# Designs tried in a protein design chat: miniprotein binders against a7ua95r516to809. Part 6

Target 1, 294 residues: a7ua95r516to809
Amino acid sequence: ASLSLLSISDLVPDLQFIFFWMSNAIEILYFIQQKSPAYMQTIELMDDKAGSKESLLSATISANEEAMTILEEVIMYTFQQCVYYITKTLYVVLPGLLDCNPFGTEPSSEQCRRAAGVCVCAVCVMPEAVRRVVSVFQTTSDLLQQYQVHSEIQSQMFAYLFFFTNVSLFNQLIDKGPARGWFQRSRVLQIQASVKILLDWAKGAGHNHLAQKFFAKFCSTVTILASPPQQLSQMSWKALCAEHPSLKPVQLHRILTQYQLMAELGPLPIWQPSSEDEAYIYRTVDLLESFENH

## First folded at step 3 (miniprotein)

Design F2
Fold by ESMFold2-Fast, scan of step 3:
Structure F2 (fold): chain B 294 residues (1-294), chain A 103 residues (1-103)
Amino acid sequence: as target 1 above (294 residues)
Amino acid sequence: DPLEELKKKIFELLKQFLEAADLYIKAVELFNQGDTEEAIKTLEKVLEMAKQIYEEAKELIEKVKKTGNEEAMRLAQELIEAAKLLIELVTIAIEEMKQRLAS
């Protein structure tokens, strides 16, 4: 019930209004920038009295500068409002991704046909928890396309949404994962499969580069945790750092420590930090990511 | 709740300002095409819109100041300044275009 109150569908009318304003502001900003030089040229060519032409030119410059300033503020404000409402909805649905099982589909969610007593699925149906997250991204994409929002603004929005999603999932997994059993191999494999569905959606939507960039930390974490003990034990600390540059040494150390405990590999750390990284690990207390980073 | 209603009014005035700006752009196109009389008529409509926006924005900023929301206050202030400059721009442009018709 509480989840339904924060549905992306409930926010669509408000988001449509905000996207309408953002799109109009962007379009008018570009029109003013394009047409202002032509009008200025017309004024310059006028055979005019002393001061009259100068007054018109000065007023045009001032009005254009102020109009561009207010349009830029409208674009920023509406962008921030969209991000606020979309990320608020994402925050509610994201924890479900860590608890769902993508290897099992509920009968009611399957696109199935019964033939000769067997079930034949015509299309792949996503788990409900994953579908809720994808729905937020898809609705955002649909609104940006419906209102013909400039591609660079679209990229900035998805960059932030992916950044937010990555930080939210990483922090949840690191902070609450041990107590919730999320570091258990079976759970990690389920998380990995769910994340793959999100990344596949992003690729299909034309945002593969952004998804690879902004999901790097969470993907590295899940990849390490999903690694078989035999494979992971063969990798040195240096090799792990090289393969997972998105992880800070303190984060990698925490992940490996939790992996070692969950895999019951004994009390001795198999992966020893370099002297440089060990000094860094003992100097910093910051495990969790900040939402304020770019 | 009062802040959300004020934000809605700011967005409504922004919509009206953007409509006035679009008409201003249309007037420039008409003038460049040699349709000076139609350009003047369009600018006179823009002038009335800009005057309305200016007065309503002045009323809104007093109410927005009471909320303490800095971003809303800045947007309302920018609307006031933009509308004032648009009034000056359009007034001068109308007089220049009328002078051009006379000559």
Scores: ipSAE 0.011, ipTM 0.297, lowest interface PAE 9.5, mean pLDDT 75

Design F3
Fold by ESMFold2-Fast, scan of step 3:
Structure F3 (fold): chain B 294 residues (1-294), chain A 103 residues (1-103)
Amino acid sequence: as target 1 above (294 residues)
Amino acid sequence: DPLEELKKKIEELIKQFYEAMDLYRKAVELFNQGDTEEAIKTLEKVLEMAKQIYEEAKELIEKVKKTGNEEAMRLAQMLIEVAKFLIELVTEAIEEMKQRLAS
């Protein structure tokens, strides 16, 4: 074990070679898939007496299926290795995002210098904690582009990374949030702004649809917690369920209960679970999300 | 039967291709285990196999031309294309891995 934690930059050389292997295997797989129909058609067109043509066609199908299986194993293995390294790095940096204040101050006077009578200053475009998370996603995108990994695999990679990020952030917010003060409205607004930076990055990278899909649970949670008390108190349980379909009944109930406690509301809003949902409110196994993609 | 002999050779080349792909998988596994030197040696074996398939496929197409069978000519040409593709990709992989060891 190292006393220093690895940054995404420290992993780039290792990731470069894993992405290279993955890209190489994908190219071979796609080449075989492209050529396989032509091979089959050519064999079928061969003028053959008796069953030797049938034997060759069967052998070719079997060999192509075996080759594709091997390449799929290589792709899956390298994909899992990439996910392992990237995920391990994300796990370390994600908690910082929940404590981050994205409403930064202007650069200090020490960061400014004069050139020909005008001030030249370094620009801070995002907080360090958010930058660390964005750097993981950006480095992943850069490596996928550098090794020309097919768009389908790129989409699968970001789908998983967004899924992992959503689960990690949601679980930390639900499990540790009340004790850490993360349910306080001022902190939730900071979290919401930080999440917006991540979502804006995803949109710019061409992954808006994936980000909307896989961040839905965490975004719903933050949206509820950031809502004014007047707005939430006017919504029924049914309306809240309809607005936030990604949340399970137990999750929605926990969020609303914590919101009520932190907001120190006057008369309690009537957020009664429906009869259909009441049975699920106390299922503790449904409170936190699993990291396993089912 | 010349066509039967050609079919047998095609089947042999397909089998060799499968064996080359299995070695390629083993090379990737070795790399992921941190055994970069053994991975390179395994890829060099894959490259040798790909070159052998390429040379045999080139010989095959010349024999097929003498039979006048258009379908057999297309199949031999496809084997040449597959082998050439493997040579190019595996050569690139070996170069990349050797750069890592040098660095």
Scores: ipSAE 0.014, ipTM 0.431, lowest interface PAE 6.9, mean pLDDT 76

Design F4
Fold by ESMFold2-Fast, scan of step 3:
Structure F4 (fold): chain B 294 residues (1-294), chain A 103 residues (1-103)
Amino acid sequence: as target 1 above (294 residues)
Amino acid sequence: DPLEELKKKIEELVKQFLEAIDLYLKAVELFNQGDTEEAIKTLEKVLEMAKQIYEEAKELIEKVKKTGNEEAMRLAQELIEEAKELIELVTWAIEAMKQRLAS
């Protein structure tokens, strides 16, 4: 219960420590990779007895492989720990995004910010729930920059965070959406608005490509549900599959069924799966996405 | 004093920005009350205000840079970023509300 109130700011000191360890392990790994060839060359040039030199070379290779394996494990472990704590915080704040209204005022203790005497009310415009999610991403970005973590690892971190966010939001919308009224058109437009704010943050932070890739499923879902009835009814099943390749046939079918119910389009099925896709829909039992990376 | 004049212009643009925010919030209230058409018209006015503030702030920062005052440059840059965010938010909100009206 107390776990559900954990804030990203409460984790910053612990995250700083883990990022420090990860950064140092990466630096040591690079050092070994660069120095190992020079050391091996030195051994090869040694004036030594037959057998002794070969034994030393074998021992050196073994020792270097062991050291690199240990460092790779440390890097992997610290990376996974960072991901764990950050995604744990995201899991708590993400449901609020589906339940907030970016066209309405949410209660907030922070109304406006001041910067050297200038009052700006940008904080008043963004829903509190969206701000909390953005704060997690921004804090992560700040920490990665502070500890000079290599850009490849930064990209991998945000790839996973976006993947996790996408899966969490998609699963909640599909699983709980009908009971929560989230498939109602007005609510879908509010969700689309909130997601747009997150995507704009990612673009500003230099992660547009990753956001487009890893939010594809949830974005496709919201785009379909937000489509005007006249526009969507003009599209065939094949056209929808082509526009939304991230959606499995069973997922697309569920989304369209909910759309048809909410839009009151009548009893006739406007979108019919191909015979092949229909067979797959009945065969596939996994409607919800796994948190395992694909 | 050129710097004093530029600081006054920044303050004027900040006031205009806050007026645009107030109008945006009024549009949100109208949408929540079911007055979607009026909300869209209100947002279109907000968009015009935000674009004007953005362009004026961009012109202002070039003049502020000539003074060498880092604080004034920071404030002008912040206003440019705030206005750009408002343009994006309002543009997106107009599209979302139009989709609602079409359904």
Scores: ipSAE 0.000, ipTM 0.138, lowest interface PAE 16.1, mean pLDDT 73

Design F5
Fold by ESMFold2-Fast, scan of step 3:
Structure F5 (fold): chain B 294 residues (1-294), chain A 103 residues (1-103)
Amino acid sequence: as target 1 above (294 residues)
Amino acid sequence: DPLEELKKKIWELLKQFREAADLYNKAVELFNQGDTEEAIKTLEKVLEMAKQIYEEAKELIEKVKKTGNEEAMRLAQLLIELAKYLIEIVTKAIEEMKQRLAS
């Protein structure tokens, strides 16, 4: 049995090299932007006795424009490469998050184990599948800090990683969830607990705002599926749409239809979408989210 | 591992480039303070460093091409472009500053 799952630790040497280049390209870009204006001002103040000032100014501007373009391309390229390798690793480990049981995980400490059946200790012991995902985010954070990458680039990196994670988890849950039993109440509660661990990590790492923004769709889906049947049956379609604006009408309708099939109290009342929403609900091509954004 | 040794050489050359860039900054500050002669001397040192980085980067990219590693090739190409840029701006700066001093 050969393990085919990629570990973020296996990619660290290659990622270190790419992060090194991205960081240095950013620093060199700032060097050119910061020092070139001062140098250009100095040239303009110089005695233009031989007429060489015009040619020096023109040559310096041209060289700066070319260098800045190349550095911007390198920054974009290295950013894309980091994102590619990190998201490729995430894609492999993310399905495990939907199948793990943080409530049934054996506690590492004696105090948690002593209360077996009463103390589930999800806070005490992180499931391996969740740990793998957190490790990818933590390693990324560590590398960004190690190479002193500019804070704006760090924010862009985590924005994309959270976006990718949200889309991946949402698509897997919607597409494969019914067949995998992920819409069953017990499984949904486990998924909710696992997602909370990721969100808690993001908050601790200073990325709470980004996590709230980019996990909205998946969080809405899990919240609906974890809601008691009685609570959902008391809400109007309009109220559900207003409470979950990140979900498209077709996505919300699919989630509610699956939830209705799993209802403990029997058939739930039919949620009545607007005639405009009803037309949109029947377009299945809009069900899954695209990974392409910008 | 031949690729690992080439990556180390890329790292070494980038550190040398950063040092050359810092010296260029010092030369600009010296010129702005009126120390033109010392600024020229500093820029001449930067030019020597930039030319050395350029030649080593050119040799490095040929060795990297033999490995077939596209990432290392792009990084070596970056060093070549950075060194060329530094050579060009430093050469022009030395020429202009020397013309000013020669009065």
Scores: ipSAE 0.005, ipTM 0.280, lowest interface PAE 11.0, mean pLDDT 74

Design G1
Fold by ESMFold2-Fast, scan of step 3:
Formats: sequence, structure tokens, C-alpha cells
Structure G1 (fold): chain B 294 residues (1-294), chain A 103 residues (1-103)
Amino acid sequence: as target 1 above (294 residues)
Amino acid sequence: SAEELRLLALELIIAVAELILLAEEKGAPEEVIELLLEALELAIEALEALRRGDPETAIELLEKAAELIKEALRLLRELGDPELVKKAEELLKEAKELIERAR
């Protein structure tokens, strides 16, 4: 509640400042790397009987090496600060995504049910919680574009933000999901729809490849939990591992156990871990993801 | 010469960035860091003005940067860290020398 007051909008002035510096530091680094050799050659071609030419050339070489090191540190520092402020905001808003209903209206229409097999009503209003997450991504994209930050750095920024979002959502779902009722089929379908909104935003923003890569674990989890029992009952442990390579054996085992416990749609199959994986299904230290894994 | 002014502006930018990194490491107040970051922005804009052959705009930007550096120095003197104070004093002197040479 109190932490819900932390908004990306409140951080925009600070973020604008940091992105401005990051962009300018990159531009200055480019200038030194691309133009400095020509400048030094111009100095070398000058005739200086007083000896100041050799002094200037030596000073220029020293200054350029020092400048490149400092600029690289400034770029790293500003990147880390942007990541810090943005992920701090994301951490506050992300749990709300697991509790919201993106469908807006409960399915009551025969037409909606028959058309999709899963009720997808045309009137889906983006929930406040999803809007807040999208706003963080959109504001970041807008600032990177406004300050013309190089595309490689933009990609690194969104790779990290998607990584952070994936880890945060996965850990929340696995650790707190059973107590919060998030493993109920109706809730899983709502979570799936909310995540789809984030993925659609990423596709529209040109980050589809990054989203596919860094959301893989959470998407696999939601896909398994949303699967009909008839589909899951026909899949062996090996087939599930092959289809969901992002999941560790302990993670897959926990997800399947939660699915089996729900028992909403009747008796579920028994999934037997392979002999190779049997030792790993009880490694609790590997259950939750680390924010330090890159 | 125009080339010498560009080099001096680059040296000033480096010196501001160095002071920012040192101030961050030593836990200087956020207000000091903000003043120095704004001075850095102005110094970069001044270099771009010099590249475009507009020394009048560069001088105006550098004068604004020097005022921010002076305010940062005032706050650093209150903090009492000798190393930060010395670096800020040298930085202010460097900015003033560049302004004079650009005239």
C-alpha cells in the first residue's frame, strides 16, 4: 500500500538526468576513439621549435587514455544507477500483476466461449497493476529513444529488466503462490493473460527476441500450470524437460506437484523423474532463482 | 587555437568526472553529486559549442558550470574532506582558466 506510491513518474527527472549523462558519455567516448587519432596526427604535423609540440602530443596521449577509462566507468556507473532505480520501481509493482484480472468482465457470452474455446472477451481493460509495469518499460524506452542511447545498450537494459521481471515473478509464484491461491486454474489463466500483455508490449517495442529469451522460465511455468490435464497426462518427464529446458529438475518437480495437488479437473498422471534427475529434484537451494544470475 | 581549446575542454570534462567518482566513493551528499553532474552536462555542451565554432555559447555554458562547481566546493568545504576540497578547488581554477583562454 505505502510502497505503491513509488511510481516511475516520480523518478523521471532523476532518470532523465542519468540517461542524458549516459548518452553523452557514450558520445564523448566515440569522439575520443574516432576523432582523437586524426587530432593527434594534426598536432604531429605541426612544426614547433619550442618543443611544446612534443609536450602537447604526450599530454594528449595520456589524457585520451585517462579519458577513455573514466568515460567507461561513467557509462557503467550511469547504467547501474538506471538499472537500480528502474528495478526498485519494478519490484514494488510486479506482485500486483499476479493478483489482477486482465479479462475485466467474467465470460458470460456463448459467442465468446464458442469462438475461442477459452473465453477471450473483446473488452479487456488493462488492469492498473499491469499498466504500472508497462509504464515502467514504456518510460524506459521513451528515455532511451529521447537521449538516443546506442541500440546495443538499449538491448542490454531491456535484457536485464526482462531478466529481473522473470526472476521476480517466478520466485513470487513458486514461493508464495500456494498460500496466495495463485495456482488455482482461474488465477493461472489471469496471470497468463497479464504476462501476454507484457510480451505483446515487448514485441511492439522491438524486443521480442529478448522477451522470449528472458521470460522463458516464467512462461514455461505458466504454460504448464495452464495446460489441460489431458495434455499433461500424455507427456513423460523427459518430454516435459525437453519442452521446458529453462526449468531445473527441482523447479519442474515443484510445479508438477502443485498442479497435481490442485486436482481441479480429476485424477492426474504420476510423473517419474529420470534416474539422472532424481538426485536434483530435492535440491532446495536451486528452487528459487537468483537475481545475480546473468 | 581552436584545437587547444577543445583539448582543454576535454581535460575539464575528465576532471569533473573524476571528482564525481571520488565524491561518490567517499559518500558525499547527493546535492554535491547533482551539482557536479549538472556542471559536467554544461561542460559537454560547451565542448560541442566549440566544435561548431561557437565560442561565445561555450563561454556562457562554462560560466554556468563554474558557478555550479563553486557551489559544490562551498558544500564540500562544510563537509571537511581535504581531498575532495582540493580536487574541487583545482577544478574551479581549471574552469576559470579555460573561460579566459576562450575569450
Scores: ipSAE 0.000, ipTM 0.137, lowest interface PAE 16.3, mean pLDDT 75

Design G10
Fold by ESMFold2-Fast, scan of step 3:
Structure G10 (fold): chain B 294 residues (1-294), chain A 103 residues (1-103)
Amino acid sequence: as target 1 above (294 residues)
Amino acid sequence: SAEELRKLAEELIRAVEELIRLAEEKGAPEEVIILLKAALALARIALFALERGDPETAIELLELAALLIKLALALLRELGDPELVKKAEELLKEAKELIERAR
């Protein structure tokens, strides 16, 4: 019953309420910022007792500072609540992305009609697991637009959601991948195709720069694992580090070790860590990514 | 009348302060306290606008304060505390009455 509680559809009424609060708090903040300077100027031009004028100015400044601080707190808390509920939903749907097959998905005959073996509707081109993830992002985008949330805050929201998705997918792949068979080349190619659908959605939604920035680690991982053996075996440790700067030495070492096992490659001297990086490949505390921001 | 509006605004401010005190005493969610504190700050600024002979700005600020009180009321209704709900409903009514009087 816990899984049904994490559905994005079930959270929409609560999210609408929280987005409504956030939007109104932002509007109030901007209204106060606009009106406050005019009132300060009016008080300064006032011809009255010096003590009375100073008292009124001091009280007005104090009230404006208090209002601004409290509204910023409201905006922060409503933003954090949105992030909490949306990421809680993503936790449930993200692992499915690593298990789905975009090349052999059989959509329900009730959902999609096929002609000459090709899907004739958009829902037929996306695996159900990928559609569930996209649905979370699309619902978030729709709510931000419905409540007229400013573009900067919308960008901050998607920056965090992409960051969260990247960390979740990377950690799932590294931690559970060996047991789930996710490092097999055929499975990696399926994962790469599924991720491409998410990145294409982000580009269409106007968030290409955020997606490129915050998906870098997982994209680097999938790119390496999807590389043909002949091509990858020609690249040195130094070249791989230069091409994939988002990966820490211990992460790159783990990825190459898994690749070597799955591709049945013998030991490759060219993949030995540099002397500078050798100590860091034993730093297991840095293997998995943290959900905490820097 | 400017004096009557000022008195009503002062009464609204005191009512918000009292509701915040009771909400804190009864352990209401932090979100409710923050919304009520924001409404209090807006009501104080509205009082300054009224004292300066700017009822139009005061009305805008009070409408925003009433919206925040309405959101707090919705959360308090989910808690099911009759005293907090009743006080928030009375506060919202006072805010609306002040807005109508300032028009």
Scores: ipSAE 0.014, ipTM 0.363, lowest interface PAE 7.1, mean pLDDT 78

Design G11
Fold by ESMFold2-Fast, scan of step 3:
Structure G11 (fold): chain B 294 residues (1-294), chain A 103 residues (1-103)
Amino acid sequence: as target 1 above (294 residues)
Amino acid sequence: SAEELRKLAEELIRAVEELIRLAEEKGAPEEVIELLKEALELAREALEALERGDPETAILLLLKAAILIAEALLLLRELGDPELVRKALELLIEAAELIERAR
């Protein structure tokens, strides 16, 4: 279906409010966790001849536990809202990454070079479609830094964003790739180069470990499809499974079948599934990745 | 029910107003009073959102109100008045109850 275009910049004011709420909730939760025992002890040490001290202490413990729960719910909800808006924007811009050509010179690149200095011209080598995806990640990173969100939460955010990106790109390539010509070698090499730009951004941003972990499936897929026929035809099914453990048997079989068609290779018995894997290649329900199953 | 959510929102608004009165009476810093007054306005906007059948907007407004109340709570802890701290915590509980029921 046709999707309305959303720019991450259009969502920045809304994201700023949500990040503000989330950052403040995290800070308040941390403060209460740190200070609550001392405060409770202060109440305990009150010189209160009347038994109202015990009632106040009990009520304060109960209220404190509930406040902690409320703040945790606020943190979770605001985190989910940030993820929702960011992934909604990613969903719109990600398919463009599969159609762009990072090796070509575009009119926009020519315009940028003529209008700007040498440092700005370096940006012009990045295709517009890739730049839009990188902008979503960069804006997210900038907002997390601006609001001083704890590094653990920042890591969780990018872990999910990379997971989402991996699933989205993998599903698009597997489901729509044959009809769109994305399995053609020239297109696969362009896709590989575009993904490399995203991975390089992640490495520069300090998220190399997360990118390596969460992009494994899509990277394996593109690596296989970009392999020369002479190299790939010499690998057994077992060797391919060992080289690409992130791929399910049905996924690997579909990729190899598409590679064979696009490379116009004849029947190749060397890619016979093992007896252990043979039953699983017929589970078409396992072909596409779920956004909820990790 | 929509009627029950409206009633809970009205109760939350009254509770915020009561905390403002008590904080003013006890001489709480102007910063605290301003945070609570902003939370009150957000709670009123949330009630309006619930009345027009927009619980999604109401939840976001209530979450922001809860954050401001929590900020006020931290400042009230430093003031050292246990009654104000207890009432601010109770107010957060009421906000959470409304948020959960609006979901």
Scores: ipSAE 0.014, ipTM 0.332, lowest interface PAE 7.2, mean pLDDT 76

Design G12
Fold by ESMFold2-Fast, scan of step 3:
Structure G12 (fold): chain B 294 residues (1-294), chain A 103 residues (1-103)
Amino acid sequence: as target 1 above (294 residues)
Amino acid sequence: SAEELRKLAEELIRAVEELIRLAEEKGAPEEVIELLKEALELAREALEALERGDPETAIELLAKAAFLILEALILLRELGDPELVLKAAELLLEAIELIERAR
């Protein structure tokens, strides 16, 4: 929407403020961890005229523990706020990734303008919808680097953002895919190409392991939908489950059932579960992925 | 450089003075004001040490000032004034940065 205030660019000033607080809290926490032993040693070497040395040590330990608790709370709060605002923006731009055509992109003044701040190769060949998603991740990476946020926190943030992206894309594809035509082979190949651009960005940013881990479910789904029906019909249920361990049995069964209904080649010899397989499938309950890990 | 360190020390002193002014204006506890005033005197002594070419003494004084600022920050957090908490945290970070650069 034209009135969308959830553009990542609109959030940059708010995010800069939150990252500033997070960075400061991390630095203060690090200082306490590194300098407290030296300061306590200084107290230990002092003359104790009135028993005040033991009191001062106890007060210093208590103050350090309280300060660390406060700083940990600030870090947690600012982390949660960043995730909240970034995922709100992602939620708005992610559906476009399922509708874009990487082969349909043509040079335009808009494409030229948007390439100015980024590597030409990555931006110029990228559909606008994919570029909007990548822009959210790139802006997050830039802010984490600008404020020198610790690498562990950076990894945790991208783990969460990839998790959110995977869940959002998977749920949209499963829930709305058949009605939107997204299960058609040509559309699946376009989706696969768009996802590859996103995963290539993650690899370039140093997050390949996180991307492989947290996009596994959506990648497995796209892989199945891109597979020829004849290949799928030749595999046993046990083999299909083993090939796609990230998918719950009920999710895999739903994908295969929808694929059968959308097959372009007419009636096909497609996989059918045994009665034992059916019992196993229906023991798993949840079709859609939960954001409860959020 | 020696001149750069002296400039940062002067900036730290001004920041402590501003935080004291804001804390007094907002009615912060006397204990907080006393901690900040003690930190201010230590920061001034650190500047004098830097001017004499004695960075080791300056580092020791700034470390003491930093811990007083930390105690003030903890107390200000209980008061619940976001502006004072932010200013105290920024001041602590500035003191830490000056210590590291003086090494």
Scores: ipSAE 0.000, ipTM 0.204, lowest interface PAE 15.0, mean pLDDT 75

Design G13
Fold by ESMFold2-Fast, scan of step 3:
Structure G13 (fold): chain B 294 residues (1-294), chain A 103 residues (1-103)
Amino acid sequence: as target 1 above (294 residues)
Amino acid sequence: SAEELRKLAEELIRAVEELIRLAEEKGAPEEVIELLKEALELAREALEALERGDPETAIYLLIKAALLIMEALRLLRELGDPELVKKAIELLFEALELIRRAR
């Protein structure tokens, strides 16, 4: 049965219009920055004396600088609009990524025979939920390439989209994970495999560095949840922070608190940070909470 | 101020209409004429926004119009007609000045 979800394809006409405007603004900005020969020729054609030429040249430079400021504002506005529409679509499809099983079902007898003498009872496949997320990124990439948007702007766009995806997945896992069973190791491994599909897509698209940077927080989170609770409780707070530098102290504390609350391996002693560790956590709470709620 | 902005917008609209007429007379490509006609419509919408006391919307529309005029200028420059290029540059300056005054 098909799910009633918002599709990126529904937004393509609107996104094409916005990318068209953004691309044109970027190219016009480049044109102005290169000191158009048309401006210089017009100045030369109108020039009677050196003083007149200098005055007109000064006015043209001022007009060009103002045009560049306005174009920069248009580029920023259209960039923000693209991000808005794309993240709105991502918000709808991302929860499915946490519920799907990329390890699939038993392959057909034909596939088992093609795997030679080795029996494969389950294979890693791209679930429909993951395909929907990948489709959003791929469509974005296709539009940026279709309208020949500069690579620096493309990198900034994907940096933001990866950051948004990472934060959204983190927040959903922490807020809803216990009730949905997402803290169980088997489910965490499924989540890791689904995220790896996104990371592999990003590598193929030339965005590996951005994906490694902006998915680090969520990757650290699922790594912690896949770790035995006893192993985590034996580590000092300093060691835990050093092992997971992408996580802020308040985020790490929240993850550990939620993990202990789930108690996967039966009754466990409550892990409590030392007085020094608690002071450090509390000291950073107000500053870091704004980023998590943004 | 508000009255001055409306007059500048009306002058911009007339300047776009004149450039379209000249471009058509000189046989400029359809692409250039379409860009200028779209800019004209945006300039008219900007005037309506100014008349409603909505300068923010007018600025946005004028920025869009200026981008289209810049693209038309790029194509006209490739054609090498000095009169069309000069009028397009003058039109661009008028659009940018109106945006500046409306801020």
Scores: ipSAE 0.007, ipTM 0.197, lowest interface PAE 10.1, mean pLDDT 72

